VHH binders against Rho GTPase-activating protein SYDE2 (SYDE2). Designs and how they scored, part 13

Target 1, 120 residues: Rho GTPase-activating protein SYDE2 (SYDE2), of Homo sapiens (Human) (q5vt97r660to779)
Amino acid sequence: IDAFRHYSFSDQPKCSQYISGLMSVHFYGAEDLKPPRIDSKDVFCAIQVDSVNKARTALLTCRTTFLDMDHTFNIEIENAQHLKLVVFSWEPTPRKNRVCCHGTVVLPTLFRVTKTHQLA
Below, E stands for the ipSAE of ESMFold2; O stands for the ipSAE of OpenDDE; V2 stands for 0.75 times the mean of E and O plus 0.25 times the DockQ between their complexes.

## First folded at step 6 (VHH)

Design q04 (from k02 with S57R S59E T100Y V101T E102Y I103Y T104I Y105E; framework vhh_7pa5_2; at its last look DockQ between E and O 0.03; V2 from the best seeds 0.00; counts 0 for: pae O 12.3 > 2, placed apart)
Fold by OpenDDE, look of step 6:
Structure q04 (fold): chain B 120 residues (1-120), chain A 124 residues (1-124)
Amino acid sequence: as target 1 above (120 residues)
Amino acid sequence: QVQLVESGGGMVQPGGSLRLSCAASGFTFSDYAMSWVRRAPGKGPEWVSTISSSGGRTEYADSVKGRFTISRDNAKNTLYLQMNSLKPEDTALYYCAKGYTYYIEGSTVKYDYWGQGTQVTVSS
């Protein structure tokens, strides 16, 4: 997590509510990835809650526009509104993260409306 | 040391009612949302209900909505679950848990703080 560089997105869904507790997130994959540079195929997935880095995957190899995943994270949240998933391409030089794809969900709405969600 | 102790379970006939209680200690109860979850024999944990820290907001699983009512008394550090119109499929071990607790289908999530549970059996 310390190696993950924070990335903020300007467009966030509106939310007037907050949730707190332990949240379990299972990732099946990421779709519609912007491919990383030709010379590097290393990517990782980061989980942010209200712009706070909560978890990330190890480096994965991006071979197509779809990234297969089978990862579960238990995340403790406090007065949270947004869950953000970001796939980064890791560039060893100059050690920079480039966004390949991302998705944002409103947490209070997420848990009230449906049990199954897919983000790309 | 967070402690949650459930009580109020028992055996009832279909259509009957029970009221569960959860005594909380080891943390500032009024600062946290609280939840009920249940585990039926041979099944994984199922989220039942959640109540906000102040009690102003409540959430229910579709399977219990309209029949169960979650409430809390922050002065007594106690969480409650009023269960009406009980059905055989409500048979389970009921746990109280700290915070918003949601179980996704197929989830293997473990929570750090929940009680030992109280048994609810609905049978004719």
Scores: ipSAE 0.000, ipTM 0.262, lowest interface PAE 12.3, mean pLDDT 79
Fold by ESMFold2, look of step 6:
Structure q04 (fold): chain B 120 residues (1-120), chain A 124 residues (1-124)
Amino acid sequence: as target 1 above (120 residues)
Amino acid sequence: QVQLVESGGGMVQPGGSLRLSCAASGFTFSDYAMSWVRRAPGKGPEWVSTISSSGGRTEYADSVKGRFTISRDNAKNTLYLQMNSLKPEDTALYYCAKGYTYYIEGSTVKYDYWGQGTQVTVSS
């Protein structure tokens, strides 16, 4: 995990301007999730940058309060401050998907420490 | 070690059919959604289809809806793609993909493990 402490925007010629850069982010997992309802075991993870959806996973089966992601996301960002990971239960009925877990990090902090916060 | 081995590619005339298979090993196949991805000559990877870990939900790229069917047999650790009504535009190297596939804004798909690929060629 220590290789992820010093992420940089390497896809442009060493530009520190507010121009798009590529970030690789590795998420190990989540625990203490609000489990999906008994009749819906599928979840998905959304990645938001400053509250704008940048990526989401396909549906994943989650049978416990524990999700082992161990997955790297490659995301282009521009003038960004916050990265948020949200795990939703997918609901087939016409209502908002239920949040199982979320965490937010401040992007300058990614060079030193990343934090994941799990909600029960 | 994760291994994904695709097979079933070949040469077929427009309107023909092929069935691709992907044999999986080195992980608990039934715990993961699985995807088919293709690379046409001169193009980057294009997501084709995804099936949930249980097989109960499928998704397809608009370009293949109604013509391709993804399926899986969790007892045999095998992923399938039935390809009907093939078009020259379907010519590509087809890969089985494992992991937490994700969609970038605008529906671009990313992956962390791929097989070696099987060639599908649709020509007159």
Scores: ipSAE 0.015, ipTM 0.307, lowest interface PAE 7.0, mean pLDDT 68
ESMFold2 (binder alone), look of step 6: mean pLDDT 80; pTM 0.810

Design q05 (framework vhh_surovatamig_d1; at its last look DockQ between E and O 0.53; V2 from the best seeds 0.00; counts 0 for: pae E 10.0 > 2)
Fold by OpenDDE, look of step 6:
Structure q05 (fold): chain B 120 residues (1-120), chain A 124 residues (1-124)
Amino acid sequence: as target 1 above (120 residues)
Amino acid sequence: EVQLVESGGGLVQPGGSLRLSCAASGFTFSDYAMSWVRQAPGKGLEWVATISSSGGYTDYVDSVKGRFTISRDNAKKSLYLQMNSLRAEDTAVYYCAKGTVYITEGSTVKYDYRGQGTLVTVSS
């Protein structure tokens, strides 16, 4: 079982390979969340492939630094390198989504190991 | 037992408006984000809108932004969808949805519970 690695948004692992196809990803949770503001505990998760939003969750309640998830996404990818999970919370002021945490995996490396992965 | 009962659907001309309602029971309504999803004839289930448990946050599918408004009344355990400037492509059965919902671009919507739906037909 491999988990997403935590990277800064400006720091993406280098990859010279690309993959295409239909990818099934199951998420069990997100760790080390920076909790949202006290007035709102709602968060949502975005699944990004090379900075393109491919899927998302509805709003989930964030109670701790760990977000429990049980989500399977079927995502079609084309010439892709990176898969990213981003957890967002809404901030009413200044009306923006705040990043609570994120993780990134290099897709070609992931699929080199096995065809099926569990990610958290 | 969780129950979601939609109402407010009907026939409307393009450019018209409808307001859908969802009556919830069997769970603590105010603790859960709620969503509307829809299924057009011959198409898959599509996410439409979501509102946070407190109502402080809302989100919409791009095609309905500026036209639809999701809202809720936690005291009445009710969810609403105000639909303005309706288009033919908005024709669908609209469902109230509870719980964990995820959306995959163009095709997949997962939810814990949904109602039986209410039909919205937009036609001249």
Scores: ipSAE 0.019, ipTM 0.330, lowest interface PAE 6.8, mean pLDDT 81
Fold by ESMFold2, look of step 6:
Structure q05 (fold): chain B 120 residues (1-120), chain A 124 residues (1-124)
Amino acid sequence: as target 1 above (120 residues)
Amino acid sequence: EVQLVESGGGLVQPGGSLRLSCAASGFTFSDYAMSWVRQAPGKGLEWVATISSSGGYTDYVDSVKGRFTISRDNAKKSLYLQMNSLRAEDTAVYYCAKGTVYITEGSTVKYDYRGQGTLVTVSS
């Protein structure tokens, strides 16, 4: 029985544009998590921008392969291309954390907005 | 029914110490990470500290590191906060919180808590 899900960055869409600004990320949850180890039921969620950690949750209790949460991350980004949400199991030894799951978004594809929002 | 009952607050001079307690019932205490959060007068909730379900990991907001110690006793279903070297800025109502607590530099934080809180006043 395999509790690990395989993830790869090699399949990411190409992007030549970058995004800067203050970004609000609302995280609803995750599915198909790799279960925490028997002696550690705690996980945390981190937001990475171009593979750099920008924010994390406090420890969350995970009883199943699903994480249901309602949280907003407010982060300042500069010249960013990729947003990655990662759920880690918390190790008893802080040297290593295990990735339970992750997802990646190419930021310019989300923020292609025409200048149609003008007021007199 | 989940119950969280905070105690141990009071009036203390700057530099003093205080120990907060939280008695938990109505859920499997050892299955959950626990946190302390606080609300200063006229301000929103601020995360203070979190302890893992086993007690093996702790984390603190920078302003209290080295002064506050979070601990738990899973057999007694109790959460504690030892507060040393108290400052006026620590004046707040302190709540214990069950489960999800989110830590970001500028975000609104949501908490799963049911206590009424305990008031800590630090003044000369």
Scores: ipSAE 0.007, ipTM 0.214, lowest interface PAE 8.9, mean pLDDT 68
ESMFold2 (binder alone), look of step 6: mean pLDDT 79; pTM 0.806
ESMFold2, look of step 7: ipSAE 0.007; ipTM 0.228
ESMFold2 (binder alone), look of step 7: mean pLDDT 80; pTM 0.810
OpenDDE, look of step 7: ipSAE 0.018; ipTM 0.313

Design q06 (framework vhh_7pa5_2; at its last look DockQ between E and O 0.05; V2 from the best seeds 0.00; counts 0 for: pae E 14.2 > 2, placed apart)
Fold by ESMFold2, look of step 6:
Structure q06 (fold): chain B 120 residues (1-120), chain A 122 residues (1-122)
Amino acid sequence: as target 1 above (120 residues)
Amino acid sequence: QVQLVESGGGMVQPGGSLRLSCAASGFTFSDYAMSWVRRAPGKGPEWVSTISSSGGYTYYADSVKGRFTISRDNAKNTLYLQMNSLKPEDTALYYCAKGTVYIEGSVKYDYWGQGTQVTVSS
């Protein structure tokens, strides 16, 4: 089955070069997670742009109702409005994954360009 | 920094058994799911098995289900693969891998070991 991709240490992805419409998102952590199943402590975080999955973390252990992490995602965006971070419990079938928490940010507020705003 | 060292490979007759080990260092082993991946001669990589960070959930490719058993010892930072009823088609270089994600037909591994050769020959 062609459901898997191969990454190797020798093939480690390039950094955020080739930026054209690229956004760098740093995820500090999550709080008030729904607990994973009793015998599953693995979670992952996904980034969605306008409800389309763009990136995911490796599986992480979640032992409490909050998750401390330090991940940077480099994703391409084009005329997008919303960025959503979702923490899932990991399951073999994605439809069975349980959402542990999520948050949404309106993308215009993430841009770092200082501009003079004018009255409309 | 991150080191994954596979061992336990060798030559074995069809129907035999072999146990692979992967010694991990340079990261908090108990925080990550771990996988075995193999590469047969002239073939691309093939996922074999994954175990959750706690060891509570295990997953297997159909081709090895019922014959292989993945396990881990978080106190020793070691991943294992018990391979029983080995067949010639199991001949491959076996790697352990860190950082497995199984979503929407994509898998991302952060690090791979050097591999250990398993040869099943009559």
Scores: ipSAE 0.005, ipTM 0.145, lowest interface PAE 14.2, mean pLDDT 63
Fold by OpenDDE, look of step 6:
Structure q06 (fold): chain B 120 residues (1-120), chain A 122 residues (1-122)
Amino acid sequence: as target 1 above (120 residues)
Amino acid sequence: QVQLVESGGGMVQPGGSLRLSCAASGFTFSDYAMSWVRRAPGKGPEWVSTISSSGGYTYYADSVKGRFTISRDNAKNTLYLQMNSLKPEDTALYYCAKGTVYIEGSVKYDYWGQGTQVTVSS
């Protein structure tokens, strides 16, 4: 088994398959976070499917380079290939989001290896 | 350079126990969550368990819940997996891995070890 390559926000793993249905996904954490500003430690997670926002968390406090998570999302997908988790820091002034970290998984691969997924 | 070295694998009978260890080096171990992943012959990798950087959170695949326990000793840069009530279907090469994003069943990992073989057979 090979290690996964580091990638930029725009990078997307190749995939020749698509899946559709209602997907339940549980997130456990994110690492290598670029810390928010000293005076703004609030972050939130956005769930994207093929670059479409599907869900997001409430604001969470980021204290380290790792964000512990215990979040389950039920996401409706259609002909989808990629699931992306993006951690943003919210800056009230000037009201902008900053990318702290991100990760992308290939959905068909996800469902082949996991035994806990639910797709309807 | 990052190194992950698994140990503790072997052959056991069903119902037996094993304790795997993963010695980590080349990075600040205590800053990162760690995971166990396994690969059975002819199958893709299967996520087994994850533990947060501080050890405050532990997560398990349904297939191993109640039987496996993940832990870590940050002072020793070591990850552990206590495997009890082992079943034949637990037979696999077990890897420790350092990931960036943790999603149940599929995790993006920066590094993998070489693995330690676990064989459960009567």
Scores: ipSAE 0.009, ipTM 0.328, lowest interface PAE 7.6, mean pLDDT 79
ESMFold2 (binder alone), look of step 6: mean pLDDT 82; pTM 0.826

## First folded at step 7 (VHH; framework vhh_surovatamig_d1)

Design r01 (from q05 with T100Y V101T I103Y T104I; at its last look DockQ between E and O 0.06; V2 from the best seeds 0.00; counts 0 for: pae E 15.9 > 2, grease 24.5 > 24.2, placed apart)
Fold by OpenDDE, look of step 7:
Structure r01 (fold): chain B 120 residues (1-120), chain A 124 residues (1-124)
Amino acid sequence: as target 1 above (120 residues)
Amino acid sequence: EVQLVESGGGLVQPGGSLRLSCAASGFTFSDYAMSWVRQAPGKGLEWVATISSSGGYTDYVDSVKGRFTISRDNAKKSLYLQMNSLRAEDTAVYYCAKGYTYYIEGSTVKYDYRGQGTLVTVSS
């Protein structure tokens, strides 16, 4: 199912509905990563719901453009619209997080179709 | 074989300080982020702090922010946890961990390797 869309700050998916409950997300990995610019190759994955961090990994080493992961996140959501998966890298100078890759889905439309989805 | 050996635990009064150490071997220490986790009596594992492979990034659980400092010496293959202003609720077995994953809102923990731990007891 091609429900996972590339995230854009200027083009957010529109949604007029909300969902609530316990959501389970299994993360298999990320492709086409833009690696850190510095020597440090540390990255972490964050799960965000409506711009709120709900779960994250500890720092992982990013060695290639593919980050292989096997993580399940159980997330409590209330009146939620958007799910965002983001891989960040830390840059000591100028001390900021860099987005390596990201994607977003509109939750109500996703679960309107089926209760179980596999996204790539 | 990966080895993580913690030390520095002991009995301390509330408000006191303690410094934990972890000696790592069996892998390229400088290539991996490291973490401290703890388990209080009757409770599950709790993430405490993480430091990046280079040491340029650190993160802490909210309850220890401003009191604990995680650091590392890659040349010595060592991880440290400076604990200041200790409280009774900090009482736990503290573990050095490699490849740790945590949740912001509750749930399971995951790690590749963990040491045998060192006991920290905060009591008057």
Scores: ipSAE 0.057, ipTM 0.477, lowest interface PAE 2.7, mean pLDDT 82
Fold by ESMFold2, look of step 7:
Structure r01 (fold): chain B 120 residues (1-120), chain A 124 residues (1-124)
Amino acid sequence: as target 1 above (120 residues)
Amino acid sequence: EVQLVESGGGLVQPGGSLRLSCAASGFTFSDYAMSWVRQAPGKGLEWVATISSSGGYTDYVDSVKGRFTISRDNAKKSLYLQMNSLRAEDTAVYYCAKGYTYYIEGSTVKYDYRGQGTLVTVSS
């Protein structure tokens, strides 16, 4: 499956901590997507840890500016800093897949607890 | 309620052909990409093929490329898998899967919404 092989962004923020463990990630969906082209209206999602694909989907239908997925991914991570979920439009060449949206979490900050930023 | 009903499995000699069908109901079939997955005796699930909602894109696991063809008929709400040049390694229960399917690198893949499956046995 070469079409999903390589997509990367510029350098990410550095962090002094790394996180390991089994992580459950529930993805409800995405809004305000840049829609796929009409002749290739399918998208796929990739879960990346430190810019490495850890999970990816088959093609999903996207007919509007939103994607309803409501699904949980269970992934094992080791010495990781960044978790990124990226929704790509499908193109014949993987170098040309367009990012429809993305979100990134810096994992050590997710597991840091403060009174003003404690996660539920 | 989403329903997927597989059919077309059977006993086939090596080198033979089968065509699997999946009848879909309970959802707007043309909105979703569809996949075939299989489970060999005593093994985990393996992704086989995926087809986009329009049918404009297909992809296959390497072991079946050039031998299997996934197709769909959105008017009939049906998904198909044409299997040619069958090998003993293709023996499995085949399931169709609706839409959202993912693969975890280095791990067993997870699938949603599959039917009861159809058994394909390839033996002399």
Scores: ipSAE 0.006, ipTM 0.221, lowest interface PAE 9.2, mean pLDDT 66
ESMFold2 (binder alone), look of step 7: mean pLDDT 79; pTM 0.803
ESMFold2, look of step 9: ipSAE 0.000; ipTM 0.106
ESMFold2 (binder alone), look of step 9: mean pLDDT 79; pTM 0.802
OpenDDE, look of step 9: ipSAE 0.026; ipTM 0.428

Design r02 (from q05 with T100Y; at its last look DockQ between E and O 0.19; V2 from the best seeds 0.00; counts 0 for: pae E 9.1 > 2, placed apart)
Fold by ESMFold2, look of step 7:
Structure r02 (fold): chain B 120 residues (1-120), chain A 124 residues (1-124)
Amino acid sequence: as target 1 above (120 residues)
Amino acid sequence: EVQLVESGGGLVQPGGSLRLSCAASGFTFSDYAMSWVRQAPGKGLEWVATISSSGGYTDYVDSVKGRFTISRDNAKKSLYLQMNSLRAEDTAVYYCAKGYVYITEGSTVKYDYRGQGTLVTVSS
């Protein structure tokens, strides 16, 4: 679950409150996943913006702790601050899907025009 | 080069049945989930059904549950859609789609690759 945690508080200047627009997100993949059950190879990725479900992928094959997606998602966002990507194992209904990993990106830090290293 | 070739469409009366087929090549078919999507005249794409890579799990849009059955034969690299109790609203071009298919807010279907489709017309 720790594979997507790349951010620290030191990289979070306030350049905007919320972000709107059409966003392209390229997801290369995930590693060190909690592997799927033996009788299922299928996972899917859910994409959330500020805890609102925006998209999910079709089912993908995963036999190991590594998932190679290399895929671009185009999503419309409105007044958004957080982008979250979650990889779930697909389970037969009614069983709850199992989280294999997740990661979060803070959107304002990606879209500011002023960089902190220029000020320091 | 990924190729998906749909077949089995045609004209059928309401209440009738059709079986669609999709022949796949250019990728390791057994490693991917597969989906059916459709586009009715003058409408956007609608996701219809998805089947896991092993064939052990399926999911359907609510409007076709109990009427349509998705299946696959990994040895023949083929995907199928058995459509029963067809209705006029099922009239569409049907496409098979390879993985990376996703559904956005507002039910817009996005995909990496699909075939050219096969037309299903339900009319008396």
Scores: ipSAE 0.012, ipTM 0.202, lowest interface PAE 9.1, mean pLDDT 69
Fold by OpenDDE, look of step 7:
Structure r02 (fold): chain B 120 residues (1-120), chain A 124 residues (1-124)
Amino acid sequence: as target 1 above (120 residues)
Amino acid sequence: EVQLVESGGGLVQPGGSLRLSCAASGFTFSDYAMSWVRQAPGKGLEWVATISSSGGYTDYVDSVKGRFTISRDNAKKSLYLQMNSLRAEDTAVYYCAKGYVYITEGSTVKYDYRGQGTLVTVSS
């Protein structure tokens, strides 16, 4: 799975539009993941909308640079522009989340064309 | 289905010791860090301790450092909390939790799964 490899956020046009409604996101996995630095291989995925955490997965075991996932999130959004998926690992010291990988999509532009999308 | 079953709670006098156990099932225990959290009467959930999947790393809330020891036996799929020099403020329901526990900006303790808990009462 080429998660977030072919979608370039920086290449997306600036959009002043917003979307609202119930959005379903199916996460198939992550590629080119920077693994946790400690002996624990626990990671989790967070769903953010305009920098607001909306949902997260349970802890998953990260053994390679590829994280296989099969998670669906149903997220209610209001006046939203950006969807961000982030894979985190927990660092006990100094007790912070470390970003393993992430992807961002511009919602209004995407849903202007069609209501269903599959991105890689 | 993930199952976590705590045991070992009870009534103990200040300065006493108690050892809690957590029996885990329904997941590959050795792949995951494990944590203890507690909830004192009238208070919110508080993180207590965490141990990495291999047991090579441990961490504690400041108030229990030097008194509590978290350990695990991956072969037995068990988590332990040795509590020494117990204080009245340690009185709480203690829960074992799957994975690392993280605290949100609003000081809310988050976890994936936890058990039903075991009550620890420290009183003279």
Scores: ipSAE 0.022, ipTM 0.354, lowest interface PAE 6.3, mean pLDDT 83
ESMFold2 (binder alone), look of step 7: mean pLDDT 80; pTM 0.813

Design r03 (from r01 with S30D S54D G56S; at its last look DockQ between E and O 0.37; V2 from the best seeds 0.00; counts 0 for: pae E 7.8 > 2)
Fold by OpenDDE, look of step 7:
Structure r03 (fold): chain B 120 residues (1-120), chain A 124 residues (1-124)
Amino acid sequence: as target 1 above (120 residues)
Amino acid sequence: EVQLVESGGGLVQPGGSLRLSCAASGFTFDDYAMSWVRQAPGKGLEWVATISSDGSYTDYVDSVKGRFTISRDNAKKSLYLQMNSLRAEDTAVYYCAKGYTYYIEGSTVKYDYRGQGTLVTVSS
C-alpha cells in the first residue's frame, strides 16, 4: 500500500476491523491540486478519522498544483477504520469549501502490514 | 526579517471587551493568512482564530465563536482581534501568528512566526 485511494462520496473503502492507539502522520505535501476558482489562493488541510476532524492547518497559499508541507500530526484514535486527508479552498460565492485534493486509507489494513508507511 | 508586534492586552472584568492589534512587517502581508493563538497559565498553546489573506474567510475555535472577531487591514499591515463577553478562561497571552499554522484536537498548535504576545487578564 503506497498511495491513498481516490476520494469518492459514493464509494468509500470497505473495512470490517478497527484500530486504536496514537497515530503519527507526517505530511510531506499534496499533488495534483485543483486550484481555487477565485482570486484568493488560500487553502487548508484537514485530517479526518471516520469523518471526524482530528486536526487541521491554518490557511496556506496555493500557488501551484503541488503543496509542499513538512508537518507532523499526532492523532489519538479509538475504534477507527478510515484516515482521510483533504485540502480545501474557501469560495466566498457561494460560501463553501471546495475540495482541491484528497486521499483515504483503510487503517486496519495499513497497520496489519507494517507500523510505518509512506503514502503518495 | 519578519516582525509581529501585538498590543491591546490588559486587565478586564468578566463580560468586558478588549481589542487586540498586531503590526506586521518584513513580509508581504496581504499574501498570507494570519492567526491568533493564546497560551493560558499552565497550559499549552491554543489556536483562537484565522483570517484569509483577503479577509474573505474567517474561522474560530468553538469556545470563542460569537464573542471574538478577527479582522485585518492590509493597507496598514495590521491584524485585529475584537474580544467581547470575556470570560475568566480567556485569560492568556495572545500571540499574532503568520504562515503555516495548525491545531490538533487538544490544543496543540504549530506556526511559522509569532510575536512576543500581549497579556489578557480577565478577573473580577
Scores: ipSAE 0.021, ipTM 0.321, lowest interface PAE 7.2, mean pLDDT 80
Fold by ESMFold2, look of step 7:
Structure r03 (fold): chain B 120 residues (1-120), chain A 124 residues (1-124)
Amino acid sequence: as target 1 above (120 residues)
Amino acid sequence: EVQLVESGGGLVQPGGSLRLSCAASGFTFDDYAMSWVRQAPGKGLEWVATISSDGSYTDYVDSVKGRFTISRDNAKKSLYLQMNSLRAEDTAVYYCAKGYTYYIEGSTVKYDYRGQGTLVTVSS
């Protein structure tokens, strides 16, 4: 999932390990998907927060190993650490949805740690 | 620029029929599922129906199942809603939306785009 990038500092910040609030998540797309079967072109994605399903999309088209989409989720979270996006194929036979890709974001690492600089 | 233009609304009597149209431009229509949503007077938006990009899968809100049919013509970049057996509670402004409808706890409908909508009024 290209839109979700982890950003690390050389020093490990000490911050809250849980996040609460109302969140808007914009999903630009996905690359290197497992292609849907030839007889199915549609996928859907689900948002999970700490392994709890919060939202899923309607069916979306996936013709190749790329999914180009512009989709915004609005979800409420409470005391959360992990946001996971999973893209599933819609496979009517054998009636089993398979994972095309997934990505996880550790929510506390998205917040900037600000320190007041003090001159000696 | 993405454009969605709804048409085909009007005044009908209960039990009547209407066919709504949505003309799409400014995006690759064939690559997206499409949806209809509506807003009744004094209410929020309600999802009505969704159709997959190739038309092979459709889904409807329970209140319209068996009465409404969603369809699309990818060659004409057009989305349709055939509404039969109309009831007073179907009175609303109807919008087409680019197919990013999703469900959350509490059955919330979300979508990316809407045009000006088309008014459907069902009254005696």
Scores: ipSAE 0.013, ipTM 0.232, lowest interface PAE 7.8, mean pLDDT 67
ESMFold2 (binder alone), look of step 7: mean pLDDT 79; pTM 0.796

